# Ledger of designs, part 9: VH-VL binders against q5qx64

Target 1, 184 residues: q5qx64
Amino acid sequence: MESESHWLWLFNTESGKLSVKLSDTDVFDTPYKPSQLVNIHFNEQMMDIEDATTFQIVSETLEAYPADKMPCAPQNAALNATAWCRFGRPQMPQSWHFQKSDISEWPLERRLCELNSGFDQGLFLILDTDDEFATCLLLSEGMQLSAIKSLRQYHVIKVTLNRLLPATVDLALSAQSNWGQQLA

## First folded at step 20 (VH-VL)

Design j3
Fold by OpenDDE, last read:
Structure j3 (fold): chain C 184 residues (1-184), chain A 122 residues (1-122), chain B 107 residues (1-107)
Amino acid sequence: as target 1 above (184 residues)
Amino acid sequence: QIQLVQSGSELKKPGASVKVSCKASGYTFTDYYMQWVRQAPGQGLEWIGWINPKTGKPKYAEDFKGRFVFSLDTSVSTAYLQISSLKAEDTAVYFCARSGRWLFGKYAMDYWGQGTTVTVSS
Amino acid sequence: DIQMTQSPSFLSASVGDRVTITCRASQDISRYLAWYQQKPGQPPKLLIYAATILQSGVPDRFSGSGSGTDYTLTISSLQAEDVAVYYCQQYYSTPLTFGGGTKVEIK
């Protein structure tokens, strides 16, 4: 998917909604609250080339996976990811919600990960990572963190790397590729 | 104005050590990864690795592990590359370069030092 | 490691000509690609990042395109000051790797 130059960011100060105007008849609403956003001092503004590029890269990344293995529509995820990358407020780490993994370093090429809360395991898109933390966008249709707390789809959370798990979908793809190579 | 200023040319004998400095200015030093790239005479660019000035954690290309060591002095916004047990094949221009900050340009190098020539000769 | 194959290695063209340099990655690098210009005695200069985004201050005669494994740097109208060696670089995965370079000269 290519981002069209006519896409607009919309922020409604009354409703507190950040949206993307895709066309005259098509507006995409992000789930993000004003408190989660920065630099939203506008009513309408054009997406810039970085936003468009973000959308394209994320869309292509997600579209590379079988649709039946993804818990979300790539376009929706990409729009939300783009919104967060543009307007998302830096998050404090909330690693305590998740079980520890053996990961100390995360490969750059791995754009998906899973997190396990002990109550549930969810698929995430990694929006950003460094040598300590990963900022992750929930792709799964919700995720239970505790008996009383759950994350909604496209929620963004920052965690330490030692909470990251390889995505099952990536493991499956790797297995298939290896199998194909063995047969060749 | 963003600027990376590197130390001067070095002439060393095989087996010696060299430490190249890269002083950054015009931006918050700890907010951007510092990368190191070398270029042998008449050759292309070769990535050595990067260091996160915030954490001090380095990442090295496999071929450069061991003899190449990144370090920092954040108090003066300076990154260092130390090469030990120098070999003739280490003769090259060494560049420090700042990584971009934008997500999909994070590891592109938007600002470069002027380069430091390290010559290893007996 | 991801290998970047750059072509051609050498290019001679006239001022005003359209110039195209190609870079092919050994695997899909998902647009994590940068282009650099290096003039003699100078460090490389970033031209393009994320395959298509023009770095600030770079003339708009430079453009990048491509996806997957194949990428292109285009100079729409070659100028005398564009004489340099150009490099592509992937930052999809570590180690970061560069193409072999393309030397561009004026006829």
Scores: ipSAE 0.905, ipTM 0.949, lowest interface PAE 0.5, mean pLDDT 95
Fold by OpenDDE, fold request of step 21:
Parts: structure tokens; sequence; C-alpha cells
Structure j3 (fold): chain C 184 residues (1-184), chain A 122 residues (1-122), chain B 107 residues (1-107)
């Protein structure tokens, strides 16, 4: 998927909604609250080349997977990912929600991961990683963290690397066709 | 202005050790990965690895594991590359380079040191 | 490891010419690609990152394009000061790998 026109960031101070104007008739609303965002002191702002590139890279990353294996549309995920990368407030780690994995080092090329809360397991897009943490965007249609707490789709959470699990979809692809991805 | 200033040329014998320094200025040293690249005479660029100045954790290319060691002195915003048991094949210009900050340019190298020539000869 | 193949290895053109350098990755690198310029006796200089984004301060005669495995660096109008060796580099996966380089000279 490619952007064919100049997209605009829209922020409505009344409703608190951050949106992307894709066309005169098409506006995409992100699920993010003002409290989750920074640098949103605008009503309308042109999307810059880095944002457009972010969208393109994320879209292409997600489109590489079979649609029937993905819990979301690549475009929606990419738009939300782009929004977060541009306006998302830095997150404090919340690793305690998730079970520990055997991962000590996460391969750079792995853009998807799973996290297990003990109540549920969700598919995430990795937005950023370093040698300690990963910032992850939930692709699944929600994820239960506890008996009383759940994450909504496209929620962003930061966790330590030792909570990351290989994505089932990656494992399946590797098994099917010498995908060449390193297993954790 | 952002600058990376490396130590001077080195002439060593096989089996010796060398330590190249890279002093950073003009930015917060701990916020950017420092990468190391070498270039043998008349050859292309070869990635050695990177180090996270915030954590001190290095990552090496497989061919450079063992004899190549990254280290830091954050108090003076300096990164070091030590090469032990030098071989003739290690003769090259060694560059330090700052990693980009933007997510999808994070491991592109936006600022480079001037390079340090290391010559290994008997 | 991901292999980066540049073409051509050598290029001679006149001032004002349109110059194109190609880089092919051994696998899809999803636009995690940078282009560097290295002039004689100098360190490399970043020109393009994320396949298409021009680094600040770089003349707009330089541009990058491509996706998947195939990428291109274009100099719309070659200048005398553009004499250098150009390298592509993938940072999709470790180890980071460079192309073999393209030496650009003026006729």
Amino acid sequence: as target 1 above (184 residues)
Amino acid sequence: QIQLVQSGSELKKPGASVKVSCKASGYTFTDYYMQWVRQAPGQGLEWIGWINPKTGKPKYAEDFKGRFVFSLDTSVSTAYLQISSLKAEDTAVYFCARSGRWLFGKYAMDYWGQGTTVTVSS
Amino acid sequence: DIQMTQSPSFLSASVGDRVTITCRASQDISRYLAWYQQKPGQPPKLLIYAATILQSGVPDRFSGSGSGTDYTLTISSLQAEDVAVYYCQQYYSTPLTFGGGTKVEIK
C-alpha cells in the first residue's frame, strides 16, 4: 500500500481525537487519548516524509503476511503505528503483566512478537527496540492481562526483551518455506 | 556542531594490541549507538559492530567476535575499540560512526569520525 | 547474512549527466537501506536513509528509490564534487552489510 496524496494529521481539541486525513472523504481515527500523546498542539498538520515512510515500511512489513493469519488490516495498523511513532508519549516499562520468555537477545529483523499474560496471548508489532526494551503495538483484537484488565487493539506497551515470544505466524512461515529467520 | 574525533594512526606488529579512541561532542553521548566500521586499503566498508553507550552492551559481527572489544568512558563521551592479537589482515582504516535516532534510520550512520589508520606489519 | 550487490562497480560520466547506481539485496530488506558517499581520503557521508529520505544538508540532486530487494541511488545532474565511491548499506538485520561500492568519476 502506498500513499497517493498528501495526508494530514488532524487533532481535535474538543473530542481529543487524533486522526489522519487520507482524502477529502476519508479520515482515519486513531484510538489514542490525548494523555498518551505529545506535541499535539495543532489542528491540522501536514504529514512529513518520515511519517509517510513509517507508514510505508510498516504497511509493507505487515502485508508480507497472509491476510487470513493477521488479526488486523495492514493499513489500520500502519496508520496507528505511524501516529504513535510521531506523537506517542514515551512509555514506562510494564513487563510485570507478561510471562518471562527465554529470549536474551531479540533479532533485529523480527518485527512481530507475541506476549503472554497468563490469561491471554497477543500478537504485537514491534515499533522500537534496544538492548533492554521493546515498544510493542497490539495487533490482536484485544488482549486480557488479568481478570479485570485488558488491552485494546493498537495499544502500545513497553516491555523488557525477556518477555518477547516469537510470533506464531513467523514460525509457521519458517517451517513452510526456508524463511531464513532466526528462531529465538 | 556534532563531531567524532578519533585517535591518531597506529603502527603495530603482529600479535600486539591497539586501542582506538573516538571522542564525541555536540550531542548527548548516551542517547545514540556508536558503530564501528573498517576499511582495508582499496577495499569497501565492513561493519564491525555497535555499542549502546547507555547500557554498555556491544554487538559484534561474527567475524569480529573475540579479538575486537568495544568499551566506553561516558565521563568524557569517548568510545574505544581494542583489537588484540593483531594480524596483518587487520590493517585498515577504522571509523567510529554515530547511529541515527529516528526509528527507521536508527542504524544508519549519520556522523563519522575521521578514521584511524591501523597498520600491522612485521 | 544479507548480501548487497551494487551495480555498476565503476561509472564514468560527464558533468550534468544523470547517474544511477543500483543495489540489490539477497532478500527483502523492507527499505532499511542507506546510501553513503565517500570522497578520497575522507570518511563516508550519509546521503539517504530509509531508502528514500534525503539526509539534511545533502543536495537535492541526490535521491533514493526502491523497495523489496531492489534500490537505486540517482544523481540527477552529476557535479565535479560528486567524484567519490558510493555504498549502499542494509540495516534490516545484523550483521549490517554494505554493498561493494560504486566508483564514480568524471570524464
Scores: ipSAE 0.908, ipTM 0.947, lowest interface PAE 0.5, mean pLDDT 95
Fold by ESMFold2, last read:
Structure j3 (fold): chain C 184 residues (1-184), chain A 122 residues (1-122), chain B 107 residues (1-107)
Amino acid sequence: as target 1 above (184 residues)
Amino acid sequence: QIQLVQSGSELKKPGASVKVSCKASGYTFTDYYMQWVRQAPGQGLEWIGWINPKTGKPKYAEDFKGRFVFSLDTSVSTAYLQISSLKAEDTAVYFCARSGRWLFGKYAMDYWGQGTTVTVSS
Amino acid sequence: DIQMTQSPSFLSASVGDRVTITCRASQDISRYLAWYQQKPGQPPKLLIYAATILQSGVPDRFSGSGSGTDYTLTISSLQAEDVAVYYCQQYYSTPLTFGGGTKVEIK
């Protein structure tokens, strides 16, 4: 992977597209619309060290999973997570889309979860938790939330902790490896 | 300017209680967890726990559940640590410290109070 | 609980020397690591967070590196004012835990 020292945020005022210039020939487009973003006052801006570190942490977290168990490339998820952590508009919780679980607390080290809408169950990266809410970025392809509403890949939703489910990939890894991974 | 100012040192007898205050200024008090750390004489640092100032919900390290109680007064941006039934082994410096601003540095402690020495002796 | 092991526990070096302090976690902590400096009679001061990011106002001679279980704090040119105890701290999981400390002195 090329050094993040050359990575730039790009914002095209005409299209409203937030992108990352990875090299002279590689540009990564994020899926976020301007209405979902804040603090965009540039056409081009260098990534700072916190941006680069966000990318590295998320990439490494997802790369620890077998590639055939992940619904996306870790690097794509990491770029979108970095963009959202830096420029994403704060979200209101939208727990009503999701069925409740018996989980009342969530360990910090569990970076993945699943949510169940009753129509679909999707895999999410947890960007942030506190003692009340989790901010979740969809890793799965689109997820149906209701008869007429879907959540698109890499889009972010905020929910109360009692909507979180253990990720299937975490449960499967524990069972296959005989490791003592037994936390919700 | 972000600042955490703690109450003065305390000399106590075994069995007494102490309440340490930590007054925050220079930032929005409810946006950042407040953490508590102790340092016994000549020893390293030990995490006691944290409190979420938006909800008032504490989390304690296992060894500190019981006699150690966190509380808040958000109207004056102040966090408190109360220790009841003091023992000689509670003799330490007690620090408050603020959680970080960035999501991937959130539980690093970016600003610290000056410390409050609690001495428990006959 | 994640145990943090620092090495060495004590070192003595001359002004201008390069100093290296290591910290090993009992499991992968994914760069969720901070370094603190505690000078005599003072509270700890955050030097580095996320393993590598220098806190604002910290001199450039301090740097952090590492990933997984192994992390390093480096002082490129030791100064007299760097006499302190240095602590690593993981914040990957609760309880948050500190290393045992490294006392740095001037020869």
Scores: ipSAE 0.835, ipTM 0.908, lowest interface PAE 0.8, mean pLDDT 91
Fold by OpenDDE, look of step 20:
Structure j3 (fold): chain C 184 residues (1-184), chain A 122 residues (1-122), chain B 107 residues (1-107)
Amino acid sequence: as target 1 above (184 residues)
Amino acid sequence: QIQLVQSGSELKKPGASVKVSCKASGYTFTDYYMQWVRQAPGQGLEWIGWINPKTGKPKYAEDFKGRFVFSLDTSVSTAYLQISSLKAEDTAVYFCARSGRWLFGKYAMDYWGQGTTVTVSS
Amino acid sequence: DIQMTQSPSFLSASVGDRVTITCRASQDISRYLAWYQQKPGQPPKLLIYAATILQSGVPDRFSGSGSGTDYTLTISSLQAEDVAVYYCQQYYSTPLTFGGGTKVEIK
């Protein structure tokens, strides 16, 4: 992992792009539109310790999964997640796009989930949860919500807990650990 | 100036009930979870559970289900812990504490009440 | 449940000494760790959250480090007012659990 100590938030008022300057030669562009962002009153701003910590936690969380099972690079997801946590506009729930699950309570330790629209199923990173809602960041390359509507990668959506499904990658890891214990 | 002010010390007999109050001020009561932690004399900290003031939904540690009940009066920004069928082992200082807002520090407890001593003795 | 093993249980040092307290989780808790200071007759006070972030108002002689299962609280230069019991706490999963505590005294 690269040191976050010198990273800068960049906002271009002309293009409306929010970016992260990782080095003099490396700039990461987020896909978020100005309308999705709040509290941006700068052209350049240093990342604070909370941003850096958010990045580290998310990166480490995602790196724990096999790379071939993840639809995105952990660093990219972590940068976008950090950007959203810092500047993302609070979302209204949009649960109607997704099929209901049997979930009434979501464990804190589950940082990934899947959502099913009836047209498609996508893998999400959970950015925030309470006893009613989850704010989720799409990790899959895309997700079809309807015949005419789709989500792009790293889109953030808020849903009720009863829409959440366990992530297939988590179930697979749990199964492997259980079999390993039984064979030991 | 964020503050959590708890009710005074209680002396009860076994089998009795007690209700501890925690009044919050200096912040929006419904935006933060209220945590409950106890500490027996000379012992460490033990998590009892939390309640979401926005929804009123509680979560209890398994060992505390049944006799321990969280409640709220949002009109006065106050959380309550009721313990029924008190036992001698319930003797402890009981703390209320606010959870933080930051996403990955959400359940760290950044502000604490002064504690309420509950003594159960025959 | 996640068990938090804290060491040492007791620590005696001189003013100005570097003090280190360790906390080990029974599983990876992904930096969802807080450190608290509790002085006699007072409630706990939050020192560190997210393993490394210093709570506002806390002296910078306090620092946190670690990842995975192993975490450390460091006091770079122990002061007389630092006499207290220190606790680690995980909030990775419920139930939330605390370490057993470390009593720090001055020689």
Scores: ipSAE 0.874, ipTM 0.938, lowest interface PAE 0.6, mean pLDDT 94

Design j3
Fold by ESMFold2, last read:
Structure j3 (fold): chain C 184 residues (1-184), chain A 122 residues (1-122), chain B 107 residues (1-107)
Amino acid sequence: as target 1 above (184 residues)
Amino acid sequence: QIQLVQSGSELKKPGASVKVSCKASGYTFTDYYMQWVRQAPGQGLEWIGWINPKTGKPKYAEDFKGRFVFSLDTSVSTAYLQISSLKAEDTAVYFCARSGRWLFGKYAMDYWGQGTTVTVSS
Amino acid sequence: DIQMTQSPSFLSASVGDRVTITCRASQDISRYLAWYQQKPGQPPKLLIYAATILQSGVPDRFSGSGSGTDYTLTISSLQAEDVAVYYCQQYYSTPLTFGGGTKVEIK
C-alpha cells in the first residue's frame, strides 16, 4: 500500500460510504453503514498522525503472525480498525450471543481473542478493553451468531470480558517460540 | 484547562496513615483513568497503579498491593491515595496523572498533578 | 514485567548540540512508549506518546523514533531550558514501567 501520510478519509453523502483514498488510483471502501458511524462532517478529510499511527500499530501487530494463520490481509484489517477507532459509534454490549469462558483477567498486551457463539467461533482484534468490556473487530470471514444473525468481517461487537477466549494463533505462536528457543 | 490539584505536603510518623487527594477540573472526570506515580527523593518514577472512575475498580502494581488504596469521590471529581502503616521508605513525592484520550495512547499520562510530598520520619 | 533500560544515565552538552537518549525494552512493546521531561521541582511533562507523536505544546526540536525494543528521544538543538531528567515509559502491558532516567545538563 502507499504512504499513509497522504491518505484521505472520504465520505459519500449519497451512498453513505466511508472510504480511504490511498492514492490517485486506489480507494479502499470500509464496510460500515452510516448508522454505525459518528463524527463525520466532511466529504474529504486528511488522516491525522494518530490515524496513521493506529494503522501502523495494527498492521505491525497482525504482521507478527504467520500469514497462513490470519484470515485477512493485515493492512485491510488495519484500515478498518483505524476507521472504526476514529468514526465508529459506541456499542452497547451484546454478550448474550457468546458462550462464557472461565478466564477472570485479560492481559492488556493480549490484542487478539476468539469468541464462540455455539454456532461458530471467530478470531477478533481487540480495539479496546476496560475492566468490564472488550470492543472486538471480527477478523474471520463472517461469523454466525444465532439462527438468524451473523456478523460480517471487520464488524465490531462489544462483550463482557468473561466471553473472551485466548486466540488459537496466540497459543500456537507461543508453542512455536518455546520450540525455537530449545533449538537455539 | 485540564488541571489536577493535589493536597498539601504531609509529615507523618511511622505507623500512621496518609490520604492524598487529587482534584480534577476541565474535563469529564469519569471518562479517564486516574493513575498514581511515586518518586522517592532523588530517584526515578514508579507506577503505583490506576483506578477506573466509572467503576471504582483499581489496579495496583504488585509492590503496592495491601497498604496502598485508591478511592474516588466523583461528586467532587476527586481521586484519593491512602497509605496505611507508613514506613520511612514511603517518603516520596506522590503524583496523580490522567490517562490519555486516544486508544493507542490511553495509558500514557498526559496531565499530572503538582505532586504531594509525604515525609515519614522518627 | 517489562524492564526499561535507559542510556546514558547522565549527559552534559552545550547549547545547540544534538542530544540523543536511548531506551531499550526487555521485549517488543510495539510503539506503546511515552517520553517525559521532568524539570527540577516540577512534575513530569508528557513530550511524546506512541513512540513518535509529539504532545501538543511541545517544541518541535523534540522528536521520537524507534520500534520493537529500541527507542530514541532526540533534541535537535539543546536549549538552556531543556535541563531536565528525561524518562521513557512503556504502556504495552501492566505494570507500567519507566526507564531509570537521563539527566541532561548544560556544560
Scores: ipSAE 0.804, ipTM 0.898, lowest interface PAE 0.9, mean pLDDT 91
Fold by OpenDDE, last read:
Structure j3 (fold): chain C 184 residues (1-184), chain A 122 residues (1-122), chain B 107 residues (1-107)
Amino acid sequence: as target 1 above (184 residues)
Amino acid sequence: QIQLVQSGSELKKPGASVKVSCKASGYTFTDYYMQWVRQAPGQGLEWIGWINPKTGKPKYAEDFKGRFVFSLDTSVSTAYLQISSLKAEDTAVYFCARSGRWLFGKYAMDYWGQGTTVTVSS
Amino acid sequence: DIQMTQSPSFLSASVGDRVTITCRASQDISRYLAWYQQKPGQPPKLLIYAATILQSGVPDRFSGSGSGTDYTLTISSLQAEDVAVYYCQQYYSTPLTFGGGTKVEIK
């Protein structure tokens, strides 16, 4: 994969596709529709240092987890996360789809969470948080919200903090760390 | 031009209270967290906490809970730090600082006030 | 709490020299690191955020690098106006914490 410094944003007005040109022969297509995006008035645009940094941080964050426990490839998730952070349209909260948790304050260091709709539970990457809401990107292959509605992988949804659950993968890592310390 | 202008130096006795102001200009006040940092004479920087001007919700470091209170007057784009029951060890320069907005720089401090010297002496 | 350890505490170098300041976190902070410059009698000034991104208006002789627990601030060619105390700061988790600072002087 070519250095992030040479990557280009591509927007095709005819097809409505937002893509990342990684090399002369490698183009990554995001799943996002034009209606989900803002500031897409270009055909080609160089990635800036913040985009490159976003990709790097998200990639490293996801690569820290065992591959067999992650429902997605870190690179794909990172590219989509970077695309959303750069071009994603601000979302209205849709908390009513999800069950409440006992969490009132979300720790800053937790980048993964789970949401439960009552029909399904999905793994999400937290893209942004404040003291009220979290913007989350679905990492699971899909998630059923209701009998008639489902989310596709890399869908972005905004929810209140009291809907967030700790990620199972984080709990497992914490348990392993504690076990290692007890054996030392 | 983005500016944070703080109130003037304060001389207080132990047990008294002080209220430092930080007036922001050049940007939308409610869109950025305001942070507070102090620096004792000849010492390093110490984070006190932040406040979200949009919601008014503060977050304090554990060592500063109780006597340190953040408040806002959004009508004049001003943040306040009140310290009650002042102690000699509270003697320091107090800074307000704006947090960045970009996701991975959100809690980096990109603009600072000039600082307010608070001296507590009997 | 995450502890930030800076080294050295004091640095004296000549104009034009390459200088490096190191900051070590007590745990992985995933590049959530900022560098500040504080000149005498002035508030701190942001130099670098996200470990490597240069703040607008900061000279390009300043650069940041690192990942995980280890980070460095480099001044490629030290100038007289760079005399200051430099601080690293993590914003990976609360409470936000600063390094102890590095005083940089000119010989």
Scores: ipSAE 0.906, ipTM 0.949, lowest interface PAE 0.5, mean pLDDT 95
Fold by OpenDDE, fold request of step 21:
Structure j3 (fold): chain C 184 residues (1-184), chain A 122 residues (1-122), chain B 107 residues (1-107)
Amino acid sequence: as target 1 above (184 residues)
Amino acid sequence: QIQLVQSGSELKKPGASVKVSCKASGYTFTDYYMQWVRQAPGQGLEWIGWINPKTGKPKYAEDFKGRFVFSLDTSVSTAYLQISSLKAEDTAVYFCARSGRWLFGKYAMDYWGQGTTVTVSS
Amino acid sequence: DIQMTQSPSFLSASVGDRVTITCRASQDISRYLAWYQQKPGQPPKLLIYAATILQSGVPDRFSGSGSGTDYTLTISSLQAEDVAVYYCQQYYSTPLTFGGGTKVEIK
């Protein structure tokens, strides 16, 4: 497995790029800007066990879905998710971009969600959630928020729970088998 | 330095109420969920629920809804568990436990109170 | 609800022995699994979280492995102070649920 390698966090102060060195020949660049990150005062830093575990859990979570139904490669999403979990700046809620749902409580086991802006609907990975908010990483290849604003893939946004929609892929799976728990 | 100190043992009669306290120290009380777990004599661990000290919102296991109530006094970093209409089967050691902070360990319990024995007997 | 089944319920081994405890979930819990140690008269102590991460301060003779529904706690070299009841716990979904426990004794 690729995770067997000693992965390194790389931050280039000149270019402002946060990357993951997977091997001597393989470097993964995250799309995150320095302004979106914290604790990036390093050139090289070894990934710790929590980072590795984050990658593993997220990868496995995403790999459980049919590849043809996912808008991204699990590895890429997992790397970006890991990067955000490690270095992502806490976000202020931006719920106003999205339409309200009927959700009052989000089940823990629901790791994917969708958000609808009225212009577009995107698939997100839930990175963190509490009883009020969810921090979501965009898996879709972009999402239009307004006539003049769009999100890029792997953008992280924090929203109130009442904006979350069940992921279509989860609904499809639940129709075939007992997938997850009903939304309360 | 992180400690959860619970109130002392309680002996109650059926139908009575009890309120167990859990005082936290050594960390920011509002940053971590507080879990409640009980253990009947000679039995395993049973999750009662949790409370978010930041919002005060509780989550109860279905079997504990109604008679079990979580509350907080954030001014003294204390969580409370109140049990009303006590039954003999409520006899157990009750633990408060802090939830972890890391994302994928968030609901693992990294620090525990010493436990409070609640005995319900006629 | 997710049921957690531990095996064995009881084991007796000698100091220095390798000890393995298994926990099976009724469904995939995606490594949202913790292990606890409870010594007599004490509260549980967190050993491992996220299935494989050793809690700070816990001896490295403890290790966790597994994925999906099957998880294992291993004590590479059992010590006298390891006499306790061990519990697995899933936090994949609510309600949080514990295994039935495994009592570990020294021969």
Scores: ipSAE 0.908, ipTM 0.947, lowest interface PAE 0.5, mean pLDDT 95
Fold by ESMFold2, fold request of step 21:
Structure j3 (fold): chain C 184 residues (1-184), chain A 122 residues (1-122), chain B 107 residues (1-107)
Amino acid sequence: as target 1 above (184 residues)
Amino acid sequence: QIQLVQSGSELKKPGASVKVSCKASGYTFTDYYMQWVRQAPGQGLEWIGWINPKTGKPKYAEDFKGRFVFSLDTSVSTAYLQISSLKAEDTAVYFCARSGRWLFGKYAMDYWGQGTTVTVSS
Amino acid sequence: DIQMTQSPSFLSASVGDRVTITCRASQDISRYLAWYQQKPGQPPKLLIYAATILQSGVPDRFSGSGSGTDYTLTISSLQAEDVAVYYCQQYYSTPLTFGGGTKVEIK
């Protein structure tokens, strides 16, 4: 899927749906509710160069992984990541859903992680990190968080760094390059 | 109008300390990391590290751990670089620089201070 | 650490010439690259971020391109005020690192 300079953001005020118009016949719906979004006072809005670049960077990041190791199409994840980076409401951390790890720092270049709720372990794209928190977008098709709560694909959650686990796909690639050793 | 104004040039003897200030204006100080870069005479640019103004937590490049200390006074939107036990090789221009606003440009340095020359000689 | 190899170290060109400066990273930096201009006695000035996006207020004669490990800064028509040292910088991983610089002069 090509990044188009003419892609449009659409917001339907009746349904509350944020979408991307890819062509006259193709519209991509994001899963976000209006309560999760900000700056949605429009019906149509052109993607700017930063939006297009976000899409390109995320697509290229995910395309570097073997397709059988990714639970989603890279382009779908990139569209949702771009939407969240532009319109996502700032979040409070929700770390209590996830088991702690021994990790206290996270390498800036690691753009994938896993989180473990005790019910499921899901693969996430990291949209942002700082010295306290990571903002994570679910790539897995769904993730049970508790007996009564689930996180849907492409939804975003903010956690403290000590909830992050190395992604299994990244550990497998590192194992190929570090003979006789395992990287935790 | 975003501005970073640094303190004036310093002449120091080996073994002394120096504290360079960087006063920010025209933006919300705590929303952007402050970075520090040095440039020795006739040389290129070298990243020293950054500090998160929200938390006060610094990160230093390995060669600068120890003698180089970042600090803040958020009440006056000012960042500081302190260098202790000065050596002749610390002679350089020291810049503060602000991180970018956009997530995929966050660690590009979009606004720079004018630089503070620190000269260390006997 | 990611090494940034910048070339050429020095170039001399006439006003109106097309100038290109290259920067090679020791590993894929996924477009996390900035270009800076530094005139003598002045701080660096951001020209380009994310490899291709012009900082506001930068003239359109400047452009950036590249992906992976290889990036270029182009000045489509060199002007007298473009005499400076140009630096690339990666921000893909820490420590952040700069290229060695390219000094651009008018013939």
Scores: ipSAE 0.801, ipTM 0.900, lowest interface PAE 0.9, mean pLDDT 91

